# Designs tried in a protein design chat: VHH binders against TBC1 domain family member whacked (wkd). Part 34

Target 1, 363 residues: TBC1 domain family member whacked (wkd), of Drosophila melanogaster (Fruit fly) (q9vgl8)
Amino acid sequence: MATAPRSLDTISLCSTVSSCPDRNGFYGGFQRTDKPKEPLSKAQIIAREKKWLYMIDNWSIYMSKNYKKIRDRCRKGIPKSVRPKAWFYLSGAYLLKKKNPNVYNELLEKPGNPTTIEEIKKDKHRQFPFHEMFLDEQKVGQIELFNVLKAYSIYNPKVGFCQAQAPIAAFLLMHLPAEDAFWVFVSVCDVYLQDYFIPGLEVIQNDAGILEGLLKKTCPPVYRHLQKHKVEPLLYMTDWFLCAMTRTLPWETLLRVWDCFLAEGIRVIFKVALVIIGASLSRHKVRKTCTGLCETLAVLRSPEEHIVEEEFIINNMMRLNLRVEDFQIEHTRQKARRAKQKAQQEAESSGSGNGHRRNMPTL
Short names: E, the ipSAE of ESMFold2; O, the ipSAE of ESMFold2 at other seeds; V2, 0.75 times the mean of E and O plus 0.25 times the DockQ between their complexes.

## First folded at step 18 (VHH)

Design b12 (from a2 with F105Y; framework vhh_7pa5_2; at its last look DockQ between E and O 0.91; V2 from the best seeds 0.00; counts 0 for: pae E 4.4 > 2)
Fold by ESMFold2 at other seeds, look of step 18:
Structure b12 (fold): chain B 363 residues (1-363), chain A 121 residues (1-121)
Amino acid sequence: as target 1 above (363 residues)
Amino acid sequence: QVQLVESGGGMVQPGGSLRLSCAASGFTFSSYYMSWVRRAPGKGPEWVSTISDSGDWTSYAESVEGRFTISRDNAKNTLYLQMNSLKPEDTALYYCAKSDYEGWYGDFDYWGQGTQVTVSS
C-alpha cells in the first residue's frame, strides 16, 4: 500500500499523480519534485551536521552569548538529518515539553468540544492530500494530525481550532514525533503567530496593513499599482501568513524559509511576502497587462515558478534588510489607524458620531 | 547596451575611507534600483547595498551597515558608495550591479568591471 496512493483514480481528477513518492513523500501536487538534489558534498554535509549537533549540545550558551551564529547557520540551511531536532530547539519547544512532561498525554485523554472535534475531522483530510502520510483515513499521519489538533484545541480554548492551523500541524508531523510536533505547534501558534487565530482575526488585519506600508517603502511602483486597482492585502496575503507559507511555497523553499522563520520570527514571513509581491509585479510590462483587480490578484495568487524557487526567495529576502524600527513604525501606525476606525464605527452605530470626523481642524 | 564603470578604489589603512563611483549608460538609470556587490579573493559574490530608483529607500548588508552609505545622482547617471571605518574584511573587488527587475530583487544581470578596494596595514 505504501508504494502507491489509495484512490489514484479518484484523487487524480484533473490532477497529476505519480505511482511512486518523491524523496519528500509526495505522490503529486505542486510540492512534488522529480528534480535531483545536488547539494553540498558528503564531507560538507557531515561537517555542517557536526556543527549543528555541537551547537544543540551547547544550546543555552549559543542562545545567550552567540545568537548570531545560530541565525547565520539557519540562513545557510539546516541539514536534513538535523532539521527536526534543530526546529525543536529553535522554537523553544524543548523547554515547553520539559516544563510540561505529561500535558500532551493528559490532553489526549480529554473528550474535547464536540463541535470542534467535528470541524477537525472535516478539515484534516484536506491537508497535503498527495503526501504519503495523509493519503488515507487510517494512516498514522491522519490519526496524529487529529490528536495534535484536538490536544491544542483543549490546551488553548480561546482559539479552539482554526482551519489555517491544520496545515501547520500536518507540516510539523512530517518532521517530528507527535508530542514534539505538538509543542512546536504550540510555540508557533501562540508565540510566533501570536493571536493570529483568535476569532475576529484582528492581528492578521493589522499585519496586512504593516505589509502594505513596508511595500510602499520598499517598492513604491508596485504599491501604487495595488492602490490604483483596489487590491487590498488580505485578498492575497491571508493564507500566506495564517498558514506560515506551508500551502504557498515549493517544498525545498518552504523548509529553508522555516529554518529562518523559527530563528528570526514573523519578520521572515513579511520578507518572503515582499519578495513575492515585488518580483511578481515589479516589471512594468507585467503591471501594464494587469488592467484591473482580477488580473492583478491572479498574478499574486499564482506567482511565477522562478520567483518561489529556493535560491531566489532566500537570496532576495536577505537583501531586504528591514530593521525592527521599520516594523515598529508600521505597527504603531496600524494601531492608530485601527483605533480610529473602531471609534468611527462605534460612533456611527450609535448615530451620535455623524456630525463631523476629527481629521484636520478647519484653518 | 548597458554599461557600468566603477572607479574610486585603492589601498587604505584600517579605519580609512573611500568613495566609489559607478558611471551608468545604455539604460534609463533613474528608473532602476542599483546595487553594490563585492567579491573577496576566492569567494562568491556578496551583496553590499541597494538603493531605490529615487534614492528614498536603501538597504545594507549587516556587515557594512552604519559604515557604508549608498547614494545616487540621477542627473549624472552615477551611483556612489561612501565607505567609512574600513576593515581588512572589506578587501574585495567592488561591482556596480543592475537587475532587469525594476525593484530591489532578482539576479544581478549586469555588472561593471569592478574597482579594487584593499584594506591593509
Scores: ipSAE 0.375, ipTM 0.762, lowest interface PAE 3.7, mean pLDDT 85
Fold by ESMFold2, look of step 18:
Structure b12 (fold): chain B 363 residues (1-363), chain A 121 residues (1-121)
Amino acid sequence: as target 1 above (363 residues)
Amino acid sequence: QVQLVESGGGMVQPGGSLRLSCAASGFTFSSYYMSWVRRAPGKGPEWVSTISDSGDWTSYAESVEGRFTISRDNAKNTLYLQMNSLKPEDTALYYCAKSDYEGWYGDFDYWGQGTQVTVSS
């Protein structure tokens, strides 16, 4: 092995460290796998690569006139060789970079907020500690991670830095050159996860309510169980949503979910969450063993391996036909609930404030 | 032992309608989500629709949304699929299916023998 991870106890679901990395660069942790990935023939892989390259060469036409084909190709999975470029286009980062020439380099030259810089330095070495790119401070991955997060904090000072952003930026750097990763990161933070990282974190609280409302409609027995044991959504969903599943899913599942996420937006994260919650607690036999909050939460935090497998997640996510309108209805309900709560709180004390309204991303 | 028996298939012209039924036994029908799955000649299985245990929630494949309606009668242990505005592409063996989960997720672990739907001239 070239180097060993130095922070084995930071974010770890596995105590063992292998002497060499897997095909994805992991020396250990739950995202490492020694299993083969691709069942497709060489001819099938080449055919899919050609279709993607053609689509990318004609991106504006497909995006404006045939988005359904883009979405369907994403749902099948993007070939590994094309995935970085596909993500760059899917996110709109191609346009952002073209519209903002040299901006990334200019941001790197600025000093940044000293408090924010120290927070970034603290968190950068904790990202994917078992991955070859992030093993120590001299690795290019940690240097580039610092640069991307610093540049973003200057680019969007309203947000600055939220530690949940670090795993997203690190994940993107595993796939893209630093400047391209930066613009995808800007798109993810400012469009896909719009307002998630604004201090106060009000938007994730609204989305927790949306998730609960969708669970109530799609799987009432699981919803009732969570209500019975006072398992509030923020106890299990916060990291799932703020980190866009980057710390939650096995690697191959994560890649497939992101293929869909960049095409279809935050509703993919909602659907994946609903699959995990529902499948983990859908059997009455399992709910019987979950006699309280701690037992129920433990099941949600450590779902059975088959539930988070690639095909299980993708197939069941697609079977959940929640329309954009369904999300918008719940969004409006949660905005109204928060506005009412703020008005009552102001009437009982003294002050003013407004809730935030956000439209669900549509692609 | 789970048993699912589909019926109601047949031949119909494009634009026509059919109603499929599935008689269920060997399990507590009212506790499980139920699905329709179809298989066209030479194709693998294609999910069509799912209905919740109470019937309050339904989901449809995009190819059939607006044309097909899934329903259930828990007192009769029967699942239904009303198929309107049928197209030649709907030609397939239609299966009633369930998973071991009490939700819309999971593999389809139990299948009936299927009922043929043919949409042609």
Scores: ipSAE 0.284, ipTM 0.702, lowest interface PAE 4.4, mean pLDDT 85
ESMFold2 (binder alone), look of step 18: mean pLDDT 82; pTM 0.837

Design b13 (from a2, 15 letters changed; framework vhh_8emy_2; at its last look DockQ between E and O 0.78; V2 from the best seeds 0.00; counts 0 for: pae O 4.6 > 2)
Fold by ESMFold2 at other seeds, look of step 18:
Structure b13 (fold): chain B 363 residues (1-363), chain A 121 residues (1-121)
Amino acid sequence: as target 1 above (363 residues)
Amino acid sequence: QVQLQESGGGLVQPGSSLRLSCAASGFTFSSYYMHWVRQAPGKGPEWVSSISDSGDWTNYAESVEGRFSISRDNPSKTLYLQMNSLRPEDSAVYYCAKSDYEGWFGDFDYRGQGTQVTVSS
């Protein structure tokens, strides 16, 4: 009954596959649903579509003078028919495409780094294996996924390819034509998740520390439980952040979270993570059954269905107003902690005499 | 069983202040985050503010930040909302709420009748 995240290639294509796709293109898997997700009347849908189309027609004005309205409408959910165009505008991809005519096609003509190409080929099969676009190697979606990932690896050779990027690119291709999806993908990777995919993954490590600090502040009992059982943030949050929740959330929740994410940035991913961590472990009854690291991680990696349901996630992340100052405080603390760690590592490798340590390590 | 009783509302002029109270019983008040929610005519419930079990962490909706102040007195099992610089758009029935989780999240439980706040000249 309850669905849970799966590792790639865990489920056979034939075992739980329907004879026809759902309205989102899924033949099976935890993101498939057979139930309607349109509680609004036809008139309400049309009214929201008209408001969105008008806003898109006047985008520069809204972006500069009334961004609050853009944000509020994203929080209500973008109508399905408008969502691809809205995402294209929200991400700034429309400007990137306009400023870079023919660049995507030029990148496709280049050979690419052979090692990177092999990594892309190995990873692309795993993306949404029950979705109509990605069922096998010969589907257009698999070809387009390869092309987008290859083009990006040439476009930003500092990053090349990180396997966490594949689900993001695949997700975008479900909504947008390949070139449009490429430019949204560039924006997400280079602006929204800036420096996440640089080898070494230093930025995600800093953000893991920020998440832990925010959890300590907003949900101390849950924070203490994680500390007690030595559940380090990277063990559960890495996939959530690097893949922008694309492998974590039920489909309708994922779409709503992305509506907010493209409007408000990485702060949304932090809020969603805090809801999942907090709600999964806040009840004393649940913490009693989580007697160690493995049990605690299992709860976080397989959240109860009601916790990841669309309205639960959206409503509860809206009840958490995290200010820029809240992130700046934690960012400063994490930067200082990492600087201390690097200095200690440098001193130990250099063999400096009279080694000393500061009292009590920083966070 | 959980019981919440709101009080302190009234009819006031714009720019005025009001202090709302919520008397709580039937649960371990000091173990739970507490919330204020308001509902204006023809609108759904709107989250206003939350406070942690200890009172060390407070959080406010953007619409009220800087004007409203949430507090609690755990010995007396009482939650407060100090509302300053009131505006006509603050007019609503204000409810004290407890969630079904030990945290700032979950389904809010509106057990009391609420207290009416009306801001008009």
Scores: ipSAE 0.593, ipTM 0.855, lowest interface PAE 1.8, mean pLDDT 86
Fold by ESMFold2, look of step 18:
Structure b13 (fold): chain B 363 residues (1-363), chain A 121 residues (1-121)
Amino acid sequence: as target 1 above (363 residues)
Amino acid sequence: QVQLQESGGGLVQPGSSLRLSCAASGFTFSSYYMHWVRQAPGKGPEWVSSISDSGDWTNYAESVEGRFSISRDNPSKTLYLQMNSLRPEDSAVYYCAKSDYEGWFGDFDYRGQGTQVTVSS
């Protein structure tokens, strides 16, 4: 079978399965790869593994006094053998687990909210349907996915369960034992993606505005095209941000992006989004063929394969330096824009109501 | 054909300044983002700086931010890199670069022959 375009509808129409999994556990789907990855010799891999194990043995020193080294090594890519342990430390989950002995098991013993439990049961079957861990109800992966999501819903009842959390939890379970995955999941949901999953999704709307402002600054022709055709950011970026790219990127790209994401936070998701948006629409030839909203969205939702390849995404992320101040500036601009829109809306309502009083009929 | 020619390199002492130039031809210079990339002996290429087509947006690698300044003159089709407070770690061949994209991204598949910058202690 030919590689399908990456839109959700196209993926569902063109899926194929194999009798054996790839090296990452996939029997099919767009995240399966059969290509060898041979950029490093065995000696180079061993050397990097030793450097990572040494950093992990001295973690608090590196975090406090040499964080740049941690970040730089994440940007190079974490060796497969040490990646799960590195993620456990990068996220701070190792400290959460040590400070909360037995809490995960205690949460599993609680019944949970029945409505939330049914929502989890319905949604967990959709996660990575071609991955060996999640193929059917009897697989340990499906049981562990349910347990992690249930435990979290009890742990943080203000959130409960959000559908976008399921792919994140499933992704972590592919790499980590269930309790360790739970604590990384808690860190990702409560720190890295803070308040993203609160009902109403108000924080993602703010971040959509920040993304739009960063696009205006970094790639004005693409920004103008999106504005011209009324392509609002939430139409294309919501899944990217809420699921932390877990449903968006090819597997090897996703792993590398997460190596950076756990080190540098949400700014990595912004950079990946800017690369996808910019590279998909930066050529005038492409914008010329995108004559409206639907055509433009189709390009963003099914980016060319080379744009989401590991080397392209990682190299272009490294060619974009976004400082905390850049995000603060855009946050302030979006806040001011919302305030002006609210004031104008209130003035129009007040002016209309004040100028158009109705006479009561006399009876 | 796209042509890029770097100049202005040399041998200087630590703390010195240099100004690199890049003369461009064979494409609509004012429509493309331009970049500086450097390559030290035995190392891979390292992105240094980018500038938008209008010049209104600039971006720098952390290693050079605050010390280097990128600029362009679209009428003369020339890209510049002002390099201040030079360090031995800045020693490299410097290339100006362009991609096929009209943005800050792409593989930098259009480079000149480069200009050598050597900062000796």
Scores: ipSAE 0.694, ipTM 0.893, lowest interface PAE 1.3, mean pLDDT 87
ESMFold2 (binder alone), look of step 18: mean pLDDT 82; pTM 0.843
ESMFold2, look of step 19: ipSAE 0.505; ipTM 0.813
ESMFold2 (binder alone), look of step 19: mean pLDDT 82; pTM 0.850
ESMFold2 at other seeds, look of step 19: ipSAE 0.202; ipTM 0.631

Design b8 (from a5 with E103D; framework vhh_7pa5_2; at its last look DockQ between E and O 0.82; V2 from the best seeds 0.00; counts 0 for: pae O 4.7 > 2)
Fold by ESMFold2 at other seeds, look of step 18:
Structure b8 (fold): chain B 363 residues (1-363), chain A 121 residues (1-121)
Amino acid sequence: as target 1 above (363 residues)
Amino acid sequence: QVQLVESGGGMVQPGGSLRLSCAASGFTFSSYYMSWVRRAPGKGPEWVSTISDSGDWTSYAESVEGRFTISRDNAKNTLYLQMNSLKPEDTALYYCAKSDYEDWMGDFDYWGQGTQVTVSS
């Protein structure tokens, strides 16, 4: 899927590019900022870096005996200097790489599926077009992006290549050397976003239903508004979930969200989505101006700047009291709904006309 | 004009309890989620708890979960915080807070003057 709020040909919308990159490497586009960040003091940054390096040196102990500390430190934000190594450990990629020496290089030597290779070549040039790593198609960034996507397509042929994976791979290459980025990418695609990229889109469709159920629980007025105007979740959430927010959030917010995502899993993406939906539509004044589907989608696709600010997103995500059990309840409900739909479709396809005597195999 | 007035603070020993109240006026109280926020000396604000407009949904910071109970009386336009098993780390100025948002989110746009809670041996 290619439809996203931020995929409006950014070079056409933003005719202005800077002669120098910002602090994050962007020459233009919505993720660029000229505003100086007001960071912690140098002493505070050093203290956080030391705590992270100590934790990484003792990773197995923290993962097994003090996971809450890892989670809490991720929620505070990982210092920029340590973030690549922290992501490598959080994702479990360090174990994948250690267990699979030479596998990345071996995959690069294989020919790959010719159709898949051509699709990767067509798509890679569109990733982060204003970022210094990807401006020139002959830059190392473009070469490494192709290599990571090709290697993955051979590594997991059931998926091959999904267009939504390109932003994720490019994002990781901005932080990590190619082989390390590859193993983080494998972990994200196969564990964090398990089965998301299998053709048919069944998992994202199920997760759209879960999101809708969670919205009903946490923000009923917004849920009712979306129901009233028949705003299907797939119309606004598809890019958010498939690309793991990489094309949706301002840069600093995106980094903070990924710090949490790699620690806590897909539930973070759900919580961030609920914050965006709720904050955009929770005020009665805003809902009154959203008289139909188009107006409602416009608000969701272009959230106000303060809503996607890093501390707003992180603080409100943490205030959202959703437990693993809440996700399990919605997962079970969607599984039952899918089973009922499949049974009806099979009855219609058989042409028997007798159908099943039951509408629902489970509650 | 939105007005929030907290009361019920005081000095207690560790393990004790207090009940805070917040009288609200100048808006339709029953239409908004309400929150408690606290500020310890020399520290920034810390969110404590939020309750939905009807009272059916509540959320708590991990540091107070199981010890504090938020509630509201929409007929009296009053928000409450029952604080049990108090610890010295709960010492803070406690504020009643409202957002322009009708849910659990947003910055707190309106604050009361606060009521002091001191937990000391």
Scores: ipSAE 0.246, ipTM 0.690, lowest interface PAE 4.7, mean pLDDT 85
Fold by ESMFold2, look of step 18:
Structure b8 (fold): chain B 363 residues (1-363), chain A 121 residues (1-121)
Amino acid sequence: as target 1 above (363 residues)
Amino acid sequence: QVQLVESGGGMVQPGGSLRLSCAASGFTFSSYYMSWVRRAPGKGPEWVSTISDSGDWTSYAESVEGRFTISRDNAKNTLYLQMNSLKPEDTALYYCAKSDYEDWMGDFDYWGQGTQVTVSS
């Protein structure tokens, strides 16, 4: 009867892993797949690659005069071979890098805020732990992840570091060289997810309200179910939005969603969320089993595999024709609601300050 | 026992109009979102439009928005598609479609036989 206290040295961190990585670099975890991916012929792949390379060579013309074609090609999926370069251009990072020569290297030479540095060190080892780039503390991926996150914290000290940013930075490093990944990361954090990571997380709370309003419009039975059981959006959507789905979706779906996200902006994250929420709870027999908050959250946090499959997500977000105006209407409603809440809070405590606002991204 | 019967197709000149109908039976029509899907010769199915069970929410593919109007008459169990400003690229077999989902989503479980729309000069 060895009843001595449990030792952390004997606690296994081992999970199911393979002896070799999959085609995306994963040795294990839910994002690993052994399924072959061959939906297109070699001729189709080559044709799409040529169209993308031509479009990239003429990028400013397409961005200014034929953006619909960029968007439509993103919706079809970006060929794996050109995807990193396409993301670099889609995000506008190529312009950021051109306008800021040597800035990344200069940021790396600065010491940074000691508290922020320690936060980064604690969090970086948890990102994609079964991926070949991040398995070992000595891997280049771990070093580059630290560097990108540190550089960003100095670049935008208003944000500093939010732990939800680490999976985004790690995800980008899987596709791009470190400096290029840094500028895409800056664009994603400062433009696509504008003000999401400012301490207090006020913007994500506003976007939770927008999501709820859009759900009420597009899928009233699911909205009523969530209201009945007091399932507030922040309980299920926070990680989805702050991490831009990087910890939520199967790998192939994640890549396709990001192809669209970098072209169309935060609206894509909203649409993917609405598909997940709706498909998870639209069937009456599923709602019948969700008799309370906990049961409903469990369904939303573990969506059925078919719901998060690549073509299901992409096709159904396209069928959800929410226009920029629909998002702006909800944004205005939530801005007014937030301003009322701030005025009430100020009247009860200090009487100073105003509500925070943000524009919805159009790209 | 679900049956969907499309009608109203035909040949029209570019710029013309057609109104498609879909007679539904074998299910509670007023409880389901309904869709139009089309298939051009040699191509796969393309979603065209969806309407909510009450008709108060509609969604359109970008290729048809502003030109097509989906509507329904729940008292007559009938789905409609008003097609204006028709173009040659609208030439297709048009299907009325229903899914198991109580929303805009899902692959469609039931398709009618389709009604042919041909736009040529």
Scores: ipSAE 0.271, ipTM 0.708, lowest interface PAE 4.2, mean pLDDT 85
ESMFold2 (binder alone), look of step 18: mean pLDDT 81; pTM 0.823

